Miniprotein binders against q56419. Designs and how they scored, part 265

Target 1, 326 residues: q56419
Amino acid sequence: MEGRTLEEVQEEVFKRHGVLVPKKELEDLAKALEEAGLLLTEKVEARLKEEEEKLKRERPMRLAGLSYPEGEREARAFLEAFRASYPGEGEEARVLLMPHLEPSRVPEVYGAALAALEKTPPPERIYLVGVAHRPLKEKAAALPVPFQTPFGPALPDLPALQALDALLPFELFNTPLAFREEHSLELPLFFLKGRFPEARVLPLLVARRSPELGEALKVVLRDFPGLLVLAVDLSHVGPRFGDTPLTRTLAEEARRRDLGFLERLAEGEPEAALAFLGANPTRIDGVEVVASLLPLLRERKGKVLAHRLDLEAPTLSAVGAGTLVL
Key: E = the ipSAE of ESMFold2; O = the ipSAE of OpenDDE; V2 = 0.75 times the mean of E and O plus 0.25 times the DockQ between their complexes.

## First folded at step 18 (miniprotein)

Design gb4 (at its last look DockQ between E and O 0.02; V2 from the best seeds 0.00; counts 0 for: pae O 11.2 > 1.5, placed apart)
Fold by ESMFold2, look of step 18:
Structure gb4 (fold): chain B 326 residues (1-326), chain A 89 residues (1-89)
Amino acid sequence: as target 1 above (326 residues)
Amino acid sequence: GNEEYLEEVEEALEEAEEAIEEGDWETAVNKLFHAGLIAGQAGDAESIYRIAKLLARISEEARESGDKDLFRTAWQMAIELYDELREAE
């Protein structure tokens, strides 16, 4: 009804349905619908303000009972089952790339991450860098609050977060609501907190490549050493992502791009890894994070521990996930 | 006393922000350098934090515009102020 006169609407209703609705009745209906919509908008806005205020104090679990168990005992058993799904041994990580895809879809990829954590001395803190799935006010953001897990709260490293904020050209604590449902932090954090229950966390999101974030993190990591985690997925191909139906050829290309990207990162060549992707035709999700963190990835050699391109038969689509240690 | 230094710091910050708004990066950096020395002598950690953040902002603008000398100057100044914040903690 927007952009048309009531007379035009009345005429159209008559043409389509053979009923002439008096103009006053159309006016009353339009007014009632607008008033109802305004009231719904006010209720949604009030709820979002309430959620934002809560997020300034803590970030509650959103995926407990959905992606992982809510109870602590069940959660510990869940971790051990995932570790068992990867029969290999890990290697010590100073940088860990791991997925944020639904854990049940890629159990051995998360298992490989756990194997790497087994070989990693407990860090004082974890720099957890995820991908923003909601818009941020800036290129990157953090939320300096406890994140709840079945293993207890993951406490923020406030001194390191403040140090990072001081070195950025924008306010780091800029979009609390973007963290409300952000699984790219919550899913990896479950595994990280389960293995390093005493580590503090810097929960970071990247929306758009931010070279300034990488430069600032290089300075902060000098004084606040810790484990850097890139919580990113790889290729996204198929109709769910705007492609034609997934073919064997497209799936093989996605796998080749995933592995080529990871292998170049493992050689300490992040610029070459990005160049290998070109226009990123398979939509590797980690590109913006890697492009932000170049100073922290250069010359760090390591190993790809696991990879899977997980096929979604119902959507004829696939998502890649990998585990890389540097 | 500290009150005299705080007024000078606030004036320098206001002038630096105006210079940034006008794209006068050289004036902005000079004002922030002066403010940083004063804030450091006064032990004003809040002002040191604000100054470092403005220098990081200038250094990013310099990087985007390809001004390598300005970038290195502003960035190094930001790191030095960051180091002062760490030392006071």
Scores: ipSAE 0.056, ipTM 0.644, lowest interface PAE 7.0, mean pLDDT 89
Fold by OpenDDE base, look of step 18:
Structure gb4 (fold): chain B 326 residues (1-326), chain A 89 residues (1-89)
Amino acid sequence: as target 1 above (326 residues)
Amino acid sequence: GNEEYLEEVEEALEEAEEAIEEGDWETAVNKLFHAGLIAGQAGDAESIYRIAKLLARISEEARESGDKDLFRTAWQMAIELYDELREAE
């Protein structure tokens, strides 16, 4: 709404589409947009354009000082504390499934990921596949720019990204603004960069299942070997997600689905893992990522290192998180 | 053809409505996104409007439940669809 009145917008929608949107609905919408900071005012559009132009050069930290420390020294202490929160030992990972939930909620799950990374030889590159919590123009996207971290920039593997793009039936380098605030990449990347400072990164987002992505990656991985990381959460249950407040029954069901999903992945049966979820009534976040990466997950045996269903007490809701190595 | 596209959009809308009734907001948003892409490509203003309404409903539910991420996602999708409606001029 570039300086246009709600009436002008209403009239425009009516003229264009023959639909009269009630002014109240437009007002509520505008208010919600304003409250969300999503009002496409000229100022917002100009800012978005500026941010998009910046994203052509680098992806700045958004969660530094919030979810993790901005300073390198403090960030290293943060990593050590998270590692300490997991009392077990890790295993070497060729594929790592780890959460992207707020680290403070599931420290031992991130600790388990760090434990696995300790047993993993430094990869030349990391394929970091996150969940798009924003719309993408295509089923998947990549951002071929440095991602800022407290440990310095995570540099993109441009040759591998270009090879991947060439094998996809769609433009891989789409929707750069979706990466601007995407925590599903930023949070895991903190841990990954902290452990493997010299690794190049392929930051990938999946919005919808893309079998093409998995097949293309399988080919690319032959010429460009690396660590595959699935940055996904598990069940989302409770009022925040449309359920009743968390009960023992609901929590048991969420855990059953999370563990059943992870165990089948650990057995090298990703199709069975997806089939086990069915309609995914507990809303496992990682379904579209796993569905996209089937060719890379098949026949790989591994181990579940950690799982937690974390209660958000203020909303009586819970989110599942897990760490799996393959 | 236009008929196949409409059928796919309608199916996605029905599935989204079912998901909304079941409280599966993520599935609903994904279905609506799919429907929106198809409808947007076709310039189907009626379908886009229906999709936007469902997204608005999800956004309201998300707001009431305190799910800021879902709210932002659903709302951003709605805006993008409205922007597509504006560009199809």
Scores: ipSAE 0.000, ipTM 0.218, lowest interface PAE 11.2, mean pLDDT 86
ESMFold2 (binder alone), look of step 18: mean pLDDT 78; pTM 0.722

Design gb5 (at its last look DockQ between E and O 0.02; V2 from the best seeds 0.00; counts 0 for: pae E 18.0 > 1.5, pTM E .604 < .8, placed apart)
Fold by OpenDDE base, look of step 18:
Structure gb5 (fold): chain B 326 residues (1-326), chain A 89 residues (1-89)
Amino acid sequence: as target 1 above (326 residues)
Amino acid sequence: GNEEYLEEVEEALEEAEEAIEEGDWETAVEKLFHAALIAAQAGDAETIYRIAKLLARISEEARESGDKDLFRTAWQMAIELYDELREAE
C-alpha cells in the first residue's frame, strides 16, 4: 500500500470532517502519535511482562463462560451434552487427534473424542500438543504451570517436562505469553480434564515442525507413559483464509484432503499423510504437529471416528475438524 | 489462527526481517503490511505487536534517512496496529 502522504491524510480529514488541517498540525500530530506509540509500547511491554510473571504461577481460563461453562456443575452437563451429540461408540486411544475449534461448531467431533476417552483407561499423564497460533521463540514450547479448568487445575507433570527439556536442543520453556490465550490447549483440556481429573498434563505447543520433539517425546514416553493428544484442526477454506466463498467444489476438496489426511494417519502412515497434502492448499492446521510427531505416529493403526467441515456462514468460510484414535 | 496463516505470516515476517537487514525498507513494509492484514484478521495480538515493532524500527530508520513517505507509512501502520491491540485488550 502506498503510504498516505501528509497531503492524502490532509485530504481525507478534509473529506471526512470538512476541516483543512495545516501541514504543521499534521506534523505535530504525527509527532504526538509517535510519542503516544512509544508510550503505548512501553505500557504494552510492561503489561506483557506482568502477564508473563503471572504465567509463572498458573494459566487462568480465558474461554470460561464463552466457549464452555465456568461452573463445575454446568461444565459436567456440557460434557454430557457433547458426548450425547455423538451417537457412536469410541475406541481406546493411545493417541487421540481431536479438534481445538470452538466446541459449539463441531459438537459431534468433540463427542467422538469423549467417546474415545470413555474407552481409554485413565492415563497418569496427558501429552497435550496444540498448535501455536502465536509466534514461539523456538519451534515448540511448554508451559510448566497449572492450567485452570472448571474441574480444578490441570497440574503439570514437571518430571516428564524436565526430561523432555533435557532431550531437546532448545529451551522448551520458552514464550510463556503464547500460552496465555492459546485455545488449541484450553479447549481440548476442558474435555480431557473433565474425563481424567487426576491426570497430569504436559501442555505443548508447536509453531514449526520439530523432528527433535518427536524423537525426544518417544524417549520420554518410555519412562513417562501417557496419552498423546494432538489438538489440531483440519482444512481452513474460504474468504477468511484467502479463498473465494465456499463452493461445493471447494468443500469437496477440503473434505477430500481432511479425510485423506486422517485415513493415512489411521493406517499408520503419517509421512504418506503429509505427502498427500503436498503444499497444503486447504491449510490443514495440524501439519506441523503431525510432522513433529512422526516417530510416535508411525505404524500405529487406528480409526477415524468423526469428521466435519463446519461452515461459518457470516464469512462463507469453513473449518475442518476430526477425531482420530490410534 | 490457520497454520497457513502462521506460515504465511512467518514467511512474511522472515522476508520483512531479511529486507530490513538488506535495507530494503519498501519491501519490508509491504511484507509487514501483508502480515498485519493476516494477523489482524486472526486477532493475533502478539504478531501484531511484533509487526508494529518492526514498523516502528523502519520508521526510525526512514526518519534518519530522511524518507518522509516511508516514515509516515510505517508509523501510520504501526499506530493502527497498536490501536487494534488496545481495542482487543
Scores: ipSAE 0.000, ipTM 0.278, lowest interface PAE 11.5, mean pLDDT 85
Fold by ESMFold2, look of step 18:
Structure gb5 (fold): chain B 326 residues (1-326), chain A 89 residues (1-89)
Amino acid sequence: as target 1 above (326 residues)
Amino acid sequence: GNEEYLEEVEEALEEAEEAIEEGDWETAVEKLFHAALIAAQAGDAETIYRIAKLLARISEEARESGDKDLFRTAWQMAIELYDELREAE
């Protein structure tokens, strides 16, 4: 009905079927469709409000049985298998960059993160910063509720979250629905909770760069020390992401940009890392996270432990993932 | 008493919010300082966190408008209030 008059519809029906539908019947049908659309909208809105209220109490597992096992014993064996996929040794991290890509696609990259966690003293809390895949009302958001895992609930650090909210020029807790299916928190959290069962969590999402977030987090971390985790993926190239078919040249460029980005971060030069990407032609995920957290990344040196550009055979596309300790 | 304190703090916060909406940042900062002093004397941590949030809002406006002096002042005041709450605990 969009862009069509009732007369045009009437004429088309007559041409196709040889039946002239009276204008009043078409008008009645249009009104009924409009009313049905309003009713559907009300039902969707009521459902979303119910989901939002549930998320104000807890965030349940959405990927158990899909990306990782639901049972605790099986989940621990799963962790061990991923650690074994990375035969190297880790290094202590104050800041950890790790992926949120499906774990089975990049097992050694998650294994490298586990190796780093083995060398890292158990923190009191984890600042887990993911990439919003659904719109946020603000530049960033948090959900101050328990996140369920096979290892038990990851409890929120409410005092630290409250302090963070107080230092931000926007409301931090106003987009619960964005967390409902957010794998950039759930997948890294599985690994983090498995290694640090006593740590509380600050589950944070970034949609758009926020210099205020980085400055506020620098202050909050002084009073509430913990592990900072950037849960981000790297290049996204190929037809699924709007490119021509994936070529060796495009894959080589993506790998070069991924590694150049990570290496500059490892030298404590996050502004240089962002400048190296320019317009971000390979769509490195999480540039908004890095751009937000500049005060926490400057002059902090470290090491790239792992990288993989993983081919998505069905879509002829690829996604990069890496592990960086600072 | 506590009721007079509440009225004075809420009045100062309302005046600061109105000043923010009108772009009168000097008045906004002055009213926020007034409210912060009263809240600190009463040990009212909730009000101090509200004031810190208003100062962060002023800081964002100042940064976007290029008023670096206001940005620094408002941000530093927010940090001082936060640090005082941390030390009192």
Scores: ipSAE 0.000, ipTM 0.289, lowest interface PAE 18.0, mean pLDDT 84
ESMFold2 (binder alone), look of step 18: mean pLDDT 75; pTM 0.678

Design gb6 (at its last look DockQ between E and O 0.05; V2 from the best seeds 0.00; counts 0 for: pae E 16.1 > 1.5, pTM O .598 < .8, other shape alone 3.711 > 2.5, SAP 72.221 > 70, placed apart)
Fold by ESMFold2, look of step 18:
Structure gb6 (fold): chain B 326 residues (1-326), chain A 103 residues (1-103)
Amino acid sequence: as target 1 above (326 residues)
Amino acid sequence: SDVEQVLRELIELSRRGDFEKMKEVAKKLVEVAKKENDPEAAFEALIMLGDIYRELGDAESIYRIAKLLARIAEEARKSGDKDLARTAWQMAIELYDWLRELE
């Protein structure tokens, strides 16, 4: 086929098939597609309901064999390789900010999180707060089921989750399907469960700023102490996100905004961190989580352990990731 | 938009390798893209349907899509849209070649 002119191929096709598409054939196709679309809608709705019911029992691994190993022995070796990617020492965290970006893209940033966990007393439970990448019915959501990992199931802290639900002006357990493919929980959980295999988990998602969530969590954490983890990424810049191709200037701006945001959080000034971003021109995705959790971040000083703005060469774009202990 | 929603569903199904569901969702994508006046998405959906029907071995549907793409290419060339004409023509040829080899 290659090497022929367009006209030669077109003429061959016309000779063999009578290429004209009559108006009736187009109308028949459109009618068939519309009828199939109606049947598809019913079938898709039934399948989504089935999947939703499965998620009310457990949340399976979706990224095993893709982002991390499926087997426990290989998964433990994977953790140690990531720790080795960060040559520094950690610091105890009561609040840990870590990424949810594909781990192989920012190994030293995940390594820094592991270093912090080495210095952190084993918690009874982990409040894991990610970013909803699918719409939620409310501002925030949780899924009170075991999350499967190569290290065994991460069990939910049902009493703490129930206490949290009771304090909110909306139902916390509101969008099970949003959790099905939510990597902002699955990827950090792999590292957290590997380090704290006995800790229970509160798997939480934020879609939109919820001051009520932060106030409720402040109360729940008093009665149910644990590790608070903000599983967020930083700047998103480049054509994949609506910008021009990545330039040195755009990358420097993204890094400046990432670090300025993290440094203000490290000073215990989360409102100043949000104000520094203004309209958020580099699309830091941690903003809604930080804005929701202000009561838990105020006056808590700490340290930025790592940061990387990682290039996506095929898309001429970049995503920032960081590790902060408070 | 509705187009974006259907595309997300299609991406999810492609990760599962569920070609039967992909076929049905891609059909919906064509209709939604036409309703939202998004001809690029409609054209992409036709290309995806051709590929899906090839995986399913549905020669009648492949022939129907190839004929539609060839017509689109002819109309685009006559109207001066060189890029659309080239793309639609190349895809139609690939489907016709697949049909010939299938026989």
Scores: ipSAE 0.000, ipTM 0.175, lowest interface PAE 16.1, mean pLDDT 81
Fold by OpenDDE base, look of step 18:
Structure gb6 (fold): chain B 326 residues (1-326), chain A 103 residues (1-103)
Amino acid sequence: as target 1 above (326 residues)
Amino acid sequence: SDVEQVLRELIELSRRGDFEKMKEVAKKLVEVAKKENDPEAAFEALIMLGDIYRELGDAESIYRIAKLLARIAEEARKSGDKDLARTAWQMAIELYDWLRELE
């Protein structure tokens, strides 16, 4: 991170995220922020430090009133409506792959996750593995604090988190600020907490594939059994991601990649799922998470419950979402 | 504060889905924050804008905020403020990744 130019940042963002940041707009906005004194003043640093200190105590809701209701009553109605959007029945999950996309975009996919949770005995703990949309100091991180939800706080499993940290070659409790606004944890946690109010949670983020994480978790799960949840999205295609506007051909390729990935996971062949994607030309979000959790996904057979490629009409882009139980 | 008023206007425009006007008001927010010389208010405004744009699914606006944060990170780096550079970069990447997820 030290020494990168704005162009290098732009290129890295483009490479990682496929987002072409117009240089001129960046310059104009940066200039506007500079002029607004929003540049890293001692005050901004102090505020960030304060936010980091707050995250030592709890992770507040960031998307309440936006992506889901803030009030418990309304939140319960929200869960019920999402469950109703999926007409099928679920299956018991030991591993649940579910989206972290904006719930309103793929309600039936979240509904399928809820259907699976209905068939799942209440776990003592949930290993919630999200995608780090922020840089982490290490390949993976955890935040060992309560996460606020409309259903009350999701409490961390400190003993299990400590056991996991002890088995990793890096400090697990790193980059607390990366959790502040991470929706890949917050959104799935809403549904999980709503269904399993007494379950403790291990909120984990993966920035880069960490085989060590999967091996460590495999050991930890022996002593600390629980539900493993992969909160991941699938293909990201269209102009937002550096592609042409969504066409039938592009959509078919995205669906083929998504379903081919999920089906191989459902067969207990996570290495084959990764190999099937190759260079991941449709930018399946969950690749680094799956690559980190291979030891936990091997030989587990399951079922794809739902899939959707959701069009964002204003950008002519689409994101894939799926629900898989193992 | 004038910043709060502009933020309220942005929220209202967001509810209406008037993205063009939101862009205009966002510029106004930056100007007002500058005039008030309240970097905290400006930062809060930026966070609120990020939240608003996330709510709106306005990928373009989120991208712009992410870009701003990336630039803040770069300027902080140049000024030797490693902590700010790190935080701004993390926030920028978060927004970029959020954009990627929206995408």
Scores: ipSAE 0.024, ipTM 0.295, lowest interface PAE 5.8, mean pLDDT 82
ESMFold2 (binder alone), look of step 18: mean pLDDT 77; pTM 0.692

Design gb7 (at its last look DockQ between E and O 0.01; V2 from the best seeds 0.00; counts 0 for: pae E 19.9 > 1.5, pTM O .670 < .8, placed apart)
Fold by ESMFold2, look of step 18:
Structure gb7 (fold): chain B 326 residues (1-326), chain A 103 residues (1-103)
Amino acid sequence: as target 1 above (326 residues)
Amino acid sequence: SDVEQVLEELIELSERGDFEKMEEVAEKLVEVAEKENDPEAAFEALIMLGDIYRELGDAESIYRIAKLLARISEEARKSGDKDLFRTAWQMAIELYDELRELE
């Protein structure tokens, strides 16, 4: 792409502008540009290293003031407004599937999750499993640090995390920077911490299906019981996701795929739920998480509490969200 | 109290450099401190044990101490003791990092 010699550049400048720039000046300019680019790269890399070191100690709020209030009193009122958006009663959950989509877009779906938590005895710990939106070095990862919330820090369950790491064929604590902006943990955590202020958390991300993760978690949950939360969204349809513009037909298909997936999970048949999706034509976000966690989902029957396919009008696209208790 | 008695013994052993006996007494201090709800004494004992086991290169014991520090950190969080929470958490992380390097 930059396959021109300095002599060729010199000739082109002369032909176009009538100025013969000495070769030395062109060499000095090229060197200065390379040095400036290296300095910018070094500054970016230094900043990323600094952020990574900070993430080894704590994970600060990134969405306070954007997706939820910064203050504790306002945050509690926010939770109650979401609960009020769901007019039904929940059921006790041993496993909860809930979204990570922007909460204001699907208030009754988060409200249904809160209703389920109301019926759920406070757990000692929460296994919070989200979807990695940044690449991980391995199929899955954790970050064993406090996550800040308006309700105080959500503390990691270090013994359970270390036990999980010991059972995996890969290092679990592998990609701290992937957690820096990961909303699939932060948004559900706001609701979970608000309802279970004393629960410890295992903040987990899945990038690619890992049967090893599910088998290891089955062992860890036996010794460290708690609430399993799948923080996943459902269908993603429309041009933002590589589709045609949203139509009634595409929306109906997305809803059918979402509900069919959730209903099969609710029957304790996670393999059937995955098979129902086939090639996953509506890009349900939860597939890699469910495929990883099969041992924890089999034979657990429950109920779909809520679902919405939320329209993104500016992009002619939509995203599905649901609440399932098992 | 039993915590104060065990802590005094541990301090005397530390000044003498008797690492084998210090391990035994520090483990006892952790148990007694938990019984008396004295998490700071438990934390001090665990820091000393961590130093002993790092010097000895005993990975299994380092893992055990990291787990106990994590428990103390969690209990401090629940009781609102922010200083103990952060300090015990930090030490647990450092020990977990050392375990990854030993592997």
Scores: ipSAE 0.000, ipTM 0.132, lowest interface PAE 19.9, mean pLDDT 84
Fold by OpenDDE base, look of step 18:
Order: structure tokens, then sequence, then C-alpha cells
Structure gb7 (fold): chain B 326 residues (1-326), chain A 103 residues (1-103)
């Protein structure tokens, strides 16, 4: 990849940050970054390759000590506090839709997920389907390695992953680096592993709608039964996402879209849920995941347990989160 | 200055790729900058680290840098440095956003 010129970096930094970094400082920084192996230099490529090689063995925690406690004792207390934040009772889930937003922003939504998991018999395996926030080589991907958690490693179900790969028209085990920092798997997995320590996991990412994934999973689930988890957020509105600052009208529209989406899913009508969103003007995060999993969501009735549109005050933006059981 | 010394140490650690220690030194930089009333020097160093960690995709370090930038922003606010306040806050938000748009 042709190295961005310092001028292009300067322009991009200026465009993104509104700060004109002096070219000399950028040169010094670039040199320091290069020496530190932080520029997409041969050294960074070597580091990325090393990280990719590490990801062949395990996926380490990235958000421990930040989004959740690293220590097991503290992590258990964290789970209990989140469960306590939801005053309701859960229902048994065969399919669980839950957020992947920063847990502290929507504690009661995660609490609702925990409440549902309390009513759910321990599954042999969890199909954890997250959103790829980084590009994938294919429409979907999996990482067939242990994911580290404060409760010990979440072990992959290799036989089920292999069965899934065999049914897909593309290589499932692609883009391992996309999993390195992907919080859409890590955050839900904390709660899932804490509740079901013996469950194996199929960590899946969706970048683009893949009807093939849903059809393949439907077949795999016959031989390899388990809990399906959709780790998705809902509306993204405000300046961070290209809108005006959050207003009552914008918030009401976001909530309407979120709840309308979740309610239609709860009625077992995932196609109607997608159709309801249309062009998705409030940028519901989970649309590509739901669109990929239609065969698994059809005719399943359930219940919306929680919803929140959480304001990020510094940016006057908001993100929707919900918990749905089917 | 103590700030310059800590900056030099930070640069040296960066050159060595010792990212674990870089965070410790970055925190020290903020403390020293607060003590010397030079939040601008700390800000520059944190921006550099933030960019480094962003390129590295180190979510933990990005988050820590964002928190440190937020602290600098608050100090700048208290000192009446509106430009530093706005810039540090904006950078903190951007780092948080990258952590979250990775949502």
Amino acid sequence: as target 1 above (326 residues)
Amino acid sequence: SDVEQVLEELIELSERGDFEKMEEVAEKLVEVAEKENDPEAAFEALIMLGDIYRELGDAESIYRIAKLLARISEEARKSGDKDLFRTAWQMAIELYDELRELE
C-alpha cells in the first residue's frame, strides 16, 4: 500500500480534527511512529503479522479494566450489579438480541439480558453474532480460537464452526485482525461467559447482509443446537453520526424506529422489521445481522425486555440499545 | 523542564515500543504538566500517544489517553484556556468515538 504522504496525513488530521499539525512535527511524529513501528511501515506490518499469528492461538481481552473488571471476583460483582439494575424478570431465550454498547451507558439493558439468561437452560454452545466495525474480506467471518474473559477462556466449538464453513460459499475463517479489537463480541461475551461458563462459543461477525449465513446456520443448528445471540445496537443519531444535535423530535424518531424494529422482531416478522426501517435513516446498527439471520428469526415470537436511547452529552448524540428474547 | 524530561522519556519508550510503560509515563506527563502548569505540553504528548495507540488499535490505551485528554480539557477549562479546552475535549471525544464507532 503506497504510504500516505505526510501532506495527506496533515490534510486528513486537519479534516478530521480541525488542527493543522506542522509538517515538521508530523515528520518527527511519523519518524517516531515509524521507529516505534506504528506507521504502516514494514515494522507495523511485521507487528500486525505477529498479532495475526497470536490470533491463531487466542483472542486476548482488550477492554478488561476499561469496560469491565479484569479480575474474576470484581467481574462477578459487576455482573451482579448489572443484573440488579434491571428490576424485571427475564424469559427463556432461544434467540437473544442484546447490545454491544459500552455497558456503563445502558446497564439495565444488559441487566435485562442477564435476566433472560437466568431463565435460559445452559446451552452447549452459543452462536454469538456481532457487527463488524472493521472491513471483512467476506460478508461474514469467524475466529476459531479461545476468547479470553475474566471467567476464563471462552472456547470455540470447532466442529460446529467447521460445519458452518462447509455450508458457506466463502471462507468463514477470514480477516482475523478484525476480531482483535471488535467489542461487539467482547462485551456481550463477558456477560454470556459469566452466566454460562461451560458453553462453547461460535464468535461470528457480519459486515454485510449474508442470506447464506442464515441458511447455513439453520442447518448447523439442527446438528449443533445452541443459543443464538445477536449482539447489536440500535439507532445512532446526532453529530457523531452526521445529524444535528439531539432534539426531542430526533430522539422520538430514534425511539420509534428502535421500538418498531424490536416489536416486529418480537412478533416473528423480521422482514417486516427491516421493511419498517426502509433506508434506515436513524442508522440502526443491527440491520445487516438481522438481514443475515432471517431464516432463524421467522415465526419466532418473543418479548422486548428493555430499551434505552442513551445520550452522549459531550457530542449531543445518542445510541439506542435493546434486549429482546425469542 | 520536568515536562521536557518526561516527554523525552515518552519518546524513548515509543522508540523502544514499550507501550506498557508509555501509559505510565503518559500519566506521569499529565501529572508533571499539571504541576508545572503546562497542560499544552501534556496535550501534545497525549495526542501523539493517542494517534499511536489508534494506529496500533490498542483500545485500552486509546481509552486511557482519552481520559487523560479529558482531564487536560477540564484543567484548561479551569485555567481559562478555551482553545486547549476545546481541542483536548474534541480529541478525547474523537478517541472515544473511535472506540465506539468501532461500535
Scores: ipSAE 0.022, ipTM 0.257, lowest interface PAE 7.2, mean pLDDT 83
ESMFold2 (binder alone), look of step 18: mean pLDDT 79; pTM 0.724

